# VH-VL binders against Uncharacterized protein YLR179C, part 35

Target 1, 201 residues: Uncharacterized protein YLR179C, of Saccharomyces cerevisiae (q06252)
Amino acid sequence: MSSAIVAKLNKEDIIKDTVKDLAFEILGELSVSYVDSDDIKLGNPMPMEATQAAPTIKFTPFDKSQLSAEDKLALLMTDPDAPSRTEHKWSEVCHYIITDIPVEYGPGGDIAISGKGVVRNNYIGPGPPKNSGYHRYVFFLCKQPKGADSSTFTKVENIISWGYGTPGAGAYDYIKENNLQLVGANYYMVENTTVDFNYDM
Short names: E, the ipSAE of ESMFold2; O, the ipSAE of OpenDDE; V2, 0.75 times the mean of E and O plus 0.25 times the DockQ between their complexes.

## First folded at step 23 (VH-VL; framework fv_temelimab)

Design v2 (from n1 with light chain S27E L95R; at its last look DockQ between E and O 0.74; V2 from the best seeds 0.55)
Fold by OpenDDE, look of step 23:
Structure v2 (fold): chain C 201 residues (1-201), chain A 120 residues (1-120), chain B 106 residues (1-106)
Amino acid sequence: as target 1 above (201 residues)
Amino acid sequence: QVQLVQSGAEVKKPGSSVKVSCKASGYTFTSYYMHWVRQAPGQGLEWIGAINPDSGNTAYNQKFQGRATITADKSTSTAYMELSSLRSEDTAVYYCAKDFYGLERGFDYWGQGTLVTVSS
Amino acid sequence: QIQLTQSPSSLSASVGDRVTITCSASESVRYMYWYQQKPGKAPKAWIYYAYNRASGVPSRFSGSGSGTDYTLTISSLQPEDFATYYCQQYHRYPRTFGGGTKVEIK
């Protein structure tokens, strides 16, 4: 399953456009779901209006021994397609950051991600420019360094290029600067072709 | 760079109409809504309405419903705001403003403004 | 329509002062936008999505808040910061602005 996830991410150029040459190993399934929708499945299209509230997120490790109760997790959400897949002057756009997520297993063997930890950057629903094509909205789950104080992590004070001021900057830089270990990923796609004034968010 | 260039100042009589233009450049005109906002002298900002330049669909503040008409010409990347039945209280600087991030949210760029003076 | 109430409507401050402007909405809104306007000039985008500084906005400016209450803060007022600031909501139509907060030199 790990190889399958990575293969899909590569096929969609997500690795190339976000975490780049970062070494990582997918350790489980990152489940993302919005109200009244099925779980996100690596690249399925979603209606923009269905993604405006923060999703429910959980992580199911392939092997529970890979995470200890003392570990903390960080969740990142990013859009590398800003303003489009071919024009990245705003890429990446930061849509969500949660840190200090505890590793606590639920009855089903999953770790609750949403509703836990410290929200560093509030959720911003997808809002691609009209007729800019599909945007990939990517979730990365990372393991924090042991004993790390997330309050010292990089502050993303501007969602455009995650505040780094360089087009294309974002998740890679944040992960590297804060010595995070990427362990999970998921993504969906949204395009803005039908939004009009009857659409209110 | 994004630029919104508006037409020049207008002096109008009560009961007449005024049409202000806003020429957009530096971005895909049809990918963002165009808004109109006015500001009376020494007063705050008031949203008039907006247009989807792609579809031509519009939304208006009820305060101006039936009196304001917002249009857009895709071929020239120009938006227009026409206000009819002018009255003295319509004296204001009128701004066009580009929608931010393509979802009718905030405004990232503004025109330089057009002063419309309504007086007898 | 959603009413936005800014507080204060005006304030006098000195260079170096910490300035706090609040915007209260009559109902919960997703996020707030802030604009800076100087006399005789068009408003400029200043803060978007409640906490993001627009391009060119100095780091001394910060935005925060959620729900009905949002805040714009200037950590150390500079001469070029004297202006009027407006909050704006996009939660519902019509779009509405706060009444503005004029930051004047003491």
Scores: ipSAE 0.454, ipTM 0.824, lowest interface PAE 1.8, mean pLDDT 93
Fold by ESMFold2, look of step 23:
Structure v2 (fold): chain C 201 residues (1-201), chain A 120 residues (1-120), chain B 106 residues (1-106)
Amino acid sequence: as target 1 above (201 residues)
Amino acid sequence: QVQLVQSGAEVKKPGSSVKVSCKASGYTFTSYYMHWVRQAPGQGLEWIGAINPDSGNTAYNQKFQGRATITADKSTSTAYMELSSLRSEDTAVYYCAKDFYGLERGFDYWGQGTLVTVSS
Amino acid sequence: QIQLTQSPSSLSASVGDRVTITCSASESVRYMYWYQQKPGKAPKAWIYYAYNRASGVPSRFSGSGSGTDYTLTISSLQPEDFATYYCQQYHRYPRTFGGGTKVEIK
């Protein structure tokens, strides 16, 4: 299960570009779904208009024993492709941060990610520039350090380069700086195909 | 470094027209909308309209529909706003402003402003 | 069109004061934007997406809110913060701004 997810992430350079040299273990399936849309299927294209409201996010561990009741989870969403796949002047763009998500299982054996925990950075829907091609929108689920005080986690107060001030900085730096452990990932792709001025109605 | 440089101040008579230019540099001109906003003396900000410099498509505040004409020249990276049938109430500083990255964009860069004075 | 009502329209404050400016929209908007304008100068981007500080904006500035009600807070006013602040919606056409809040030195 883990190998198949990692192989798909490598196909579009997600690991090379956003995970880099972090040690990680994929411990389950990270499900992302939008109203009236199928679940995200690792790298599928999505219509921009369908991704503007915050998604429902759930995590289904391969083995429940890999998470304890004392664990807290964090969700990150990032765009490494700003303004485009080949130009990274504004990369990475921070789109969502939730921390302190409890390990609580629902009826289907999944953990509710969205709607739980503390929203540190409100959801900002994908908004790639016109004529910039597809952008990758990457979700990472992490375990927080045992007993960590999440009020000390990095504040991301500028979405461009996650506020680190260095083009290309983003989720990797946040994970490393706050001692987070990457345990799940998913992504989709969006390009801007909107009609001029029409989205604003 | 993103820069928007506008044409100089103008004094106009009522009933005439004015055309303000905005030359852009430091970014891909055709990838972002260009907006026009005005500010009458001592007053707030009022959106006039916008253009997609790539397509030439425009949108206007209904208040200015029929009087304002927004255009762009891709070859010179320059946007223009022309306002016709000028009245004294049109006395204002006129700004061009560039979109911010992403959907539901705000304005990240503004031109220095062009004062247009309409008087007899 | 979406009306934005800022409050107060003006205020007088001392260096070190905490200042709160509100912006109420006539209908729900997805995000709110804030601009700072000093006399004789063009507006500057200040807060994007309700909470995101533009580059170079000091950490004493914070934005919050959702739906129809948004705030801009200055935790400890500094001499360079005396300016007019505008909120703006970018949810529908026409783009509209609040009437502004002028922050003056006491």
Scores: ipSAE 0.519, ipTM 0.800, lowest interface PAE 1.8, mean pLDDT 89
ESMFold2 (binder alone), look of step 23: mean pLDDT 91; pTM 0.933

Design v3 (from n1 with heavy chain Y33W; at its last look DockQ between E and O 0.46; V2 from the best seeds 0.00; counts 0 for: pae E 7.1 > 2)
Fold by OpenDDE, look of step 23:
Structure v3 (fold): chain C 201 residues (1-201), chain A 120 residues (1-120), chain B 106 residues (1-106)
Amino acid sequence: as target 1 above (201 residues)
Amino acid sequence: QVQLVQSGAEVKKPGSSVKVSCKASGYTFTSYWMHWVRQAPGQGLEWIGAINPDSGNTAYNQKFQGRATITADKSTSTAYMELSSLRSEDTAVYYCAKDFYGLERGFDYWGQGTLVTVSS
Amino acid sequence: QIQLTQSPSSLSASVGDRVTITCSASSSVRYMYWYQQKPGKAPKAWIYYAYNRASGVPSRFSGSGSGTDYTLTISSLQPEDFATYYCQQYHRYPLTFGGGTKVEIK
């Protein structure tokens, strides 16, 4: 299961374009769903209109013993394709950050991610430039260091390159700077070819 | 670098029309909406309308009751705002403003402004 | 239309002061923006998506808020910060601006 997820991420160049050479182990399935939509399945296309409200996210570990009640999780959402897959002058774009998510198992054995913790960066729905092709919108779930105070984590005050000022910067730097451990991932794709987003407001 | 260069100041009589131009450069003109905003002397900002230069779709502030006409010429990367039936209250600096609808979804660049004075 | 009410309309402050400007919307908006304008100049993009600093905006500026209430904060006012600030909603047409907040030197 873990290898399958990693293989898919690699196939789509997500690792290459985001977390790069970070050492990580996928410890479970990160479920992402939007209202009136099926769960995201590692790269399925989604209508832009369906992704404008914050999704419901949950995590199901392969081995429940891998996460303790004392652990805290952080959820990251990023777009490495800004303004496009081939032009990354704005990459990565930060779309969502939640920290201090408690490890609390529901009756189904999953951990609720959305609605928990502290929202550091509000959710921003996909809005790729018109005719810029498919954008990958990637979710990373990370384990926080033991005893960590998330209020001391890097503050992303500019979503472009996560405020680092370097094209391509984002999740990698944030994870490294805050000593996070990547343990889950999912992603979907959105393109804007037919929708006039502004006109529809 | 993105630049929005507007036409020069205008002095108009009441009842006449004015057409202000905004020449865009430094980006793909058709990829972003162009907005028009005015500011009366010593007053705040007021949105007039906008156009999608690619599709020609427009949006207007109903306050202007059809007096405003916004157009765009893709071949010259120029947006226009025409305001008819001018009155003294239309005296203002008129701005074009580029929309970054894909990411910022706000006005990331503004023209230098065009003063339109309506007086008898 | 969505009305935006800024508070205060004007304020006098000294260099080094903490300044807080509020923008209240008549209905909930997802997208709020802030602009800085100096006399005789065009407005400049300042904050986008409620909390993101535009390019070149100093870190002493911050934006926050959600729903109907948004805030622009200057942690330590500098001489170059004296200007008028406008909030703007891009939630629905017609787009609307706040009345502005003029930050003057005391």
Scores: ipSAE 0.017, ipTM 0.626, lowest interface PAE 4.9, mean pLDDT 91
Fold by ESMFold2, look of step 23:
Structure v3 (fold): chain C 201 residues (1-201), chain A 120 residues (1-120), chain B 106 residues (1-106)
Amino acid sequence: as target 1 above (201 residues)
Amino acid sequence: QVQLVQSGAEVKKPGSSVKVSCKASGYTFTSYWMHWVRQAPGQGLEWIGAINPDSGNTAYNQKFQGRATITADKSTSTAYMELSSLRSEDTAVYYCAKDFYGLERGFDYWGQGTLVTVSS
Amino acid sequence: QIQLTQSPSSLSASVGDRVTITCSASSSVRYMYWYQQKPGKAPKAWIYYAYNRASGVPSRFSGSGSGTDYTLTISSLQPEDFATYYCQQYHRYPLTFGGGTKVEIK
């Protein structure tokens, strides 16, 4: 149910702030889960401690006919709220990029995202500045162009503004520049009220 | 332009103390932790400790707890590291280093270093 | 505390060579950093978050790894790359550095 997911994303301005004018259609449910925690429930708060190791990520299409065995998927993770929801000089921060994820269904009808494909940018767990409020941590799943050579995709060499050099640049620019098709999304929120230089996990 | 300017070289006798200064300019001094790292001749890098210049909170490598004292003066944008009960193995170059906060953690700017020589 | 073991401790290489330096942590870390130091100079920030190059760092430098095992790679050595390289963890206090890898001219 594509419209229900889009409605929830709009509640916290995910569409306005990160998708902008990109045409897209949500084709399935993007599941994100961490050890010792419940699944991510579109915008729920998460303890910072629980999000530091890479999550298990899976995708369950609403209709398998919209993905073919020749398709490759890309996963993106971004924080549009750096250093805070109201100040964006570091935004967006790149937290994860995986490309070339094969469309291969498991017994439950889901596609394994984490642990597949090629990791372009290692997972960096949420680390919002102390007392900066909640940051949104947004996951996007995209379909790559048919036959694309992913070695030519934009290289993200700096996590701040995804290396584009313009505050606010990030996932939208990466998706547009590499002709990716947005097909799934999820997000959660993390705040930090305790650690001002480092923290124990 | 961020600059960290340290005090000059010191020659000390065993059992005495040394206090190294680090004057910061080109950024908001109170917004970032300041770290101290030393390097004995021909050796690697060793973290001593750090201070939040706004709150005065400190963290120390336990190896130096009781001998190292890290302070900051907001009015002069200057951090200090004092090491007491000096011994010959404390001979090293001492560096101050500015921390990132949160997202780009690491030391982005370093002082020029202060050589402290401990000999009788 | 988390111990970092760099390998090799030194190496001799020619201009144009490909060099790989490893850093192994005694337990899993989230954040690994690399610094370059030339003789008589302060260290310089080089790689953040395992793979991000600091400002002004040439593209021939790359970082990789996760968990306990990290690498710094120089694809084609240049004369200005002869230096000592240190890894550092910023996961848990006390902050610790690897022992360093000195890259020398052959």
Scores: ipSAE 0.013, ipTM 0.608, lowest interface PAE 7.1, mean pLDDT 86
ESMFold2 (binder alone), look of step 23: mean pLDDT 92; pTM 0.945

Design v4 (from n1 with heavy chain D99Y, light chain S27E; at its last look DockQ between E and O 0.29; V2 from the best seeds 0.00; counts 0 for: pae E 10.4 > 2)
Fold by OpenDDE, look of step 23:
Structure v4 (fold): chain C 201 residues (1-201), chain A 120 residues (1-120), chain B 106 residues (1-106)
Amino acid sequence: as target 1 above (201 residues)
Amino acid sequence: QVQLVQSGAEVKKPGSSVKVSCKASGYTFTSYYMHWVRQAPGQGLEWIGAINPDSGNTAYNQKFQGRATITADKSTSTAYMELSSLRSEDTAVYYCAKYFYGLERGFDYWGQGTLVTVSS
Amino acid sequence: QIQLTQSPSSLSASVGDRVTITCSASESVRYMYWYQQKPGKAPKAWIYYAYNRASGVPSRFSGSGSGTDYTLTISSLQPEDFATYYCQQYHRYPLTFGGGTKVEIK
């Protein structure tokens, strides 16, 4: 159901606000789950408290022939709603980057994403400003170029706008610069109505 | 490149006041909070207060409430920390430190420090 | 205020040693930071958001933890790592620092 996934992403303005006019084809289902929580289902709300530890992620291709055993995958997590849906001066915020994920099928026919590859940017759980509304936390799974050395990929040293210095910059630029192919996506939503993580002067 | 350049060392008498300056450059001054932290000789770090240079809003450590005044001049990209009624225990190196508004990376840039010595 | 207790206050180690510094908060904190300070110098940003190395920080440094307990780890101590390390919270005002951990050469 590639079309269904893309339709949902478009409906929620995920494509518009992140990967923009990037050409891509969803090749499978990207499953994301947190401890003691249900699987993420394309935009379901999650408690902020439940999302602070790195999730378990797996990918199930619609057609296994679309991925080769020699292929490597990269996992990206981004927040385009920083500091809010309507104010994007910090957008996008980089929350997670893993590269060099091997294509290895488990007994269930899925590819383990979490726990594999090289963590380039450590996981940062959602922490939206209090009363800033729902934030979309988006996962993108990408196929790396054949033979690519991920050590040469763009280094995201600043999570704000992924270090590009332009509000709204992030996943699109990273994907383009490193010639990644977007093949999977998922997202959930978190709002903070209770916790003041930082006093706004 | 980001730079925070502080005013020079001060020697003060008890009961007097000192005003330390911190000139910022290399970034948008109004986009980041400016904090002040001090360190007594051989001791740890102590937060004094902070200012939002854009709004002028401030926050203070209650320990210094009434004695510390933090201000900012947007036109010169300079932050100030004034401490009155100085005591010998106020002898310390005073630092200004930049902190991003909201999703910050901690105190990612510091001034070189200003030694304030309070002695009779 | 949120009190941060670092352990140990000081330690002696040799080059190549694994070093672990802990920071315990009196209450749960969202944002924990680590700084490195060498004598006569201003502190330097070292770890932000508990897990992330600041620019220029070697990979042998790592941060971990959540809630009230945080850890800074040096997998293999190098000569340039001898310094004092401070944790700091930006969960709420007043901001507070740990007492520091001085890493000395054995």
Scores: ipSAE 0.028, ipTM 0.594, lowest interface PAE 4.4, mean pLDDT 91
Fold by ESMFold2, look of step 23:
Structure v4 (fold): chain C 201 residues (1-201), chain A 120 residues (1-120), chain B 106 residues (1-106)
Amino acid sequence: as target 1 above (201 residues)
Amino acid sequence: QVQLVQSGAEVKKPGSSVKVSCKASGYTFTSYYMHWVRQAPGQGLEWIGAINPDSGNTAYNQKFQGRATITADKSTSTAYMELSSLRSEDTAVYYCAKYFYGLERGFDYWGQGTLVTVSS
Amino acid sequence: QIQLTQSPSSLSASVGDRVTITCSASESVRYMYWYQQKPGKAPKAWIYYAYNRASGVPSRFSGSGSGTDYTLTISSLQPEDFATYYCQQYHRYPLTFGGGTKVEIK
């Protein structure tokens, strides 16, 4: 199951553009669902209107023994394609950060990600510029370092380049700087052919 | 620390013009549109227009087209709104406000407001 | 131009009451925002994308709705919630605001 996820991420250059040289191993399935929509299936296109409220996010480990009850998880959402797939001046755009998510299993064996932990950056739904093509909206689930004080994690106060001040900076830099361990990923694609926002840069 | 600092209150006669400034600090000025919104005493909020400080491109509420001129000076990180042919109905607090890139959290930072009073 | 109609224009309620404010758009919109404004102060971003609380907004505030009809709900009104609340759309220019709802504590 992990090899299929990694293969898809590679095919769409997710690893090249956002994970870069991080060592990682996918430990489970990251499920992302929107109200009145089918589950995200690794790179499917989504209508922009369906993605505007925060999604339900769950994680199902392949093997529960890979996570302990004392682990804390972090969820990241990023758009590496700002303002477009071919122009990266504003990349990456930070869309969601949740930290301190407890490892607690529901009746179905899933860990609830959304609605748990501490929201560091509120959800911002996809809003690609009109006719900028498809943008990839990538979710990463990470394990936090054992005993880490999450109050010291990087504060992202500007969504452009996650506030690092250099084009292309984003999730990789956040993961590396805060010693996070990438354990899950999913993504979908959104384009906008209908709404002129008139504020694109 | 993002700040938007506006010029001081003004009293103007009908038929004259006013130019309100908004100096930005704590972020990259050219990365975000600057918007202007006004509020007459005891009334609601009314959008005047916006500028892309990088390109100088503007958009206006049609009610103000031809009377409002929004500009930006990249070298001082300052936006300006000039309103001409002033009438008593233009008496209001004028705010500058900014959005983030893309579908932002709305107007997340506002200037302190500039009262413009139009009276004889 | 998209017209936003807020209801009620004002209300008085007791601490602990549930308060609901509505915003109706003249056409379907994708992006509805809410602002809180205290007397003598600039507005503050409160709810964005119809549902999401801005940073520091208490959990007693919630937003809902889609299409043309949106609501802001305060589940248990507190004294610090005395303010005027505005809805705002960013679907198309010109940006427009609702007329406001002034909330007063009895």
Scores: ipSAE 0.007, ipTM 0.522, lowest interface PAE 10.4, mean pLDDT 85
ESMFold2 (binder alone), look of step 23: mean pLDDT 91; pTM 0.935

Design v5 (from u6 with light chain Y90W; at its last look DockQ between E and O 0.66; V2 from the best seeds 0.00; counts 0 for: pae E 2.7 > 2)
Fold by OpenDDE, look of step 23:
Structure v5 (fold): chain C 201 residues (1-201), chain A 120 residues (1-120), chain B 106 residues (1-106)
Amino acid sequence: as target 1 above (201 residues)
Amino acid sequence: QVQLVQSGAEVKKPGSSVKVSCKASGYTFTSYYMHWVRQAPGQGLEWIGAINPDSGNTAYNQKFQGRATITADKSTSTAYMELSSLRSEDTAVYYCAKDFYGLERGFDYWGQGTLVTVSS
Amino acid sequence: QIQLTQSPSSLSASVGDRVTITCSASSSVRYMYWYQQKPGKAPKAWIYYASNRASGVPSRFSGSGSGTDYTLTISSLQPEDFATYYCQQWHRYPLTFGGGTKVEIK
């Protein structure tokens, strides 16, 4: 399962364009779902309109022993394709950051991600430029360092390049600076071809 | 770099029309909506309308519906705002502004403004 | 249309002061934006999506809020910060702006 997820991420150049040479091990399945939509499954296209409200996210470890009740998780969402797949002057764009997510197993054996923890960066729905092609919207779930105070984590106060000022900067830098451990990932794709003046956004 | 360059100041009589232009450069003109916003002297900002330069579709503030016409020329990357039946209260600086990230989310660049003076 | 009410409409402050500007919407909005405008100049993008500084915006500026209540804060006012600030909503057409807050030197 882990290998399959990593293989898919590699195939879509997500690792290359985001977390790069970061060492990580996928420890479970990161489920992402939007209201009235199917679950996100590693690269399926989604209508832009369907992704404007914050999704429901949960994590199911392959082995529960890998996460303890004392662990805390961080959720990141990023767009490496800004303004497009071939032009990355804004890459990456930060779309979501949640920290201090407790490891609490639900009845189904999953950990609720959404609705938990501290939202550091509010959810921003996909909004790729018109006719800029598909954008990859990537979710990374990370394990926080033991005893870490997330209030000391890097503050992303500019979504463009996550405030680092360098095109292509984002998730990798944030993960490294805050000593996070990447343990889960998912992504979907959105293009802006249908929306033309939404009077109720 | 992104630039929005507007046409020069206009002096108009009541009842006449004015057409302001906004030439865009430094980005893909058809990938972002172009908006028009005005500001009367010493007053705040007021949204007039917008156009999708690719499709030509427009949206208007109802206040200006039927009196404002927004157009775009893809070949020249130029947007236009025409306001008819001018009245003294239309005296204002008119701005063009592009939106950001292609989903009508903030104006990241503005034109330098065009003063339109309506007087007898 | 969504009404945006800024408070205060104007304020006088000194260099180094903490300045807080509020923007209240008549109904909940998903995205709020802030612009800075100086006399005789076009507005400049200042805060995106309620809390993100535009490029070139100093770190002393911060935005926060959700729903109907949003805030722009200047932690330590600098000489170049004297200007008028506008909030603007992109939740529903027509797009609307707050009345503006003029930050003047005391």
Scores: ipSAE 0.350, ipTM 0.777, lowest interface PAE 1.9, mean pLDDT 93
Fold by ESMFold2, look of step 23:
Structure v5 (fold): chain C 201 residues (1-201), chain A 120 residues (1-120), chain B 106 residues (1-106)
Amino acid sequence: as target 1 above (201 residues)
Amino acid sequence: QVQLVQSGAEVKKPGSSVKVSCKASGYTFTSYYMHWVRQAPGQGLEWIGAINPDSGNTAYNQKFQGRATITADKSTSTAYMELSSLRSEDTAVYYCAKDFYGLERGFDYWGQGTLVTVSS
Amino acid sequence: QIQLTQSPSSLSASVGDRVTITCSASSSVRYMYWYQQKPGKAPKAWIYYASNRASGVPSRFSGSGSGTDYTLTISSLQPEDFATYYCQQWHRYPLTFGGGTKVEIK
């Protein structure tokens, strides 16, 4: 299950473009769901209008023994493709940060990610520029360092380049700087096909 | 670096028209809406309308429907706002403003403003 | 159309004061934005999506709120913060602005 997720991430250059040399081990399935849309499957296209409200996010570990009740999780969402897949002047765009998510299992053996923890950066739905093609919208679930004081985690004060001031900086830099351990990923693709001035925000 | 540069100040008589230009640089002009906003002396901000520079589609505040015409020239990356049948109450600074990501998610850049004075 | 009511319309404050500006919408909005305007200058993007500071905006500025009620707070007023602040809604056309709040030195 881990190998299938990694293979898909490689196929779409997610590892090359966003994970780079991070040590990672995918420990489960990161589920992302939007109302009235097809189930999220690694890398599927999504209608932009379906992604504007914050999604339901859950994590189902392959093996519960790899997470303890004392662990805390962080969720990151990033767009490495701003303004487009081939131009990165505004990349990466930070779309969501949640920290301090407790490891607490629901009836299906899943951990609720959305609606838990501390929202550091509010959800901002996909908004690719018109005529820029598909953008990848990537979710990373990370394990926080044991005993870390999350109040010292990097504050992302500008969504452009995650506030690092260098085009292309983003989730990788945040994960490294805060010693997070990548344990789950998912993504989908969005392009802007809206009718002018009829978009309900 | 995103920049919006507007045409110079104008003095007009009542009943005439004015056309203000806004030249954009530093981004893909056709991928974002361009908006027009005005501010009468000592007053607040009032949205006039917007254009998608790629399609030419427009939206207008009903207050200006029939008097305002917003256009764009893709080849010069320039938007225009023309206001006809000018009255003294149309005296204002007129601004162009770029949206964020083409979804109307904030005006991230504004032009320097163009003062239009309507006087006899 | 959605009407935005800013309060107060003006205020006088001293350097170091905590300042709170409110913006109330006539109906619920998804996105509220704030702009700063200095005399004789164009407005500048200040707060995006109710709570995200634009590039270069000091951390003493914070935005909050949802639905119909939004606030802009300056935790410790500085000399460069004397300006007029406008809220703006992006929920539906026509786009509308609050009437502005002028922050003046006492």
Scores: ipSAE 0.303, ipTM 0.703, lowest interface PAE 2.7, mean pLDDT 88
ESMFold2 (binder alone), look of step 23: mean pLDDT 91; pTM 0.936

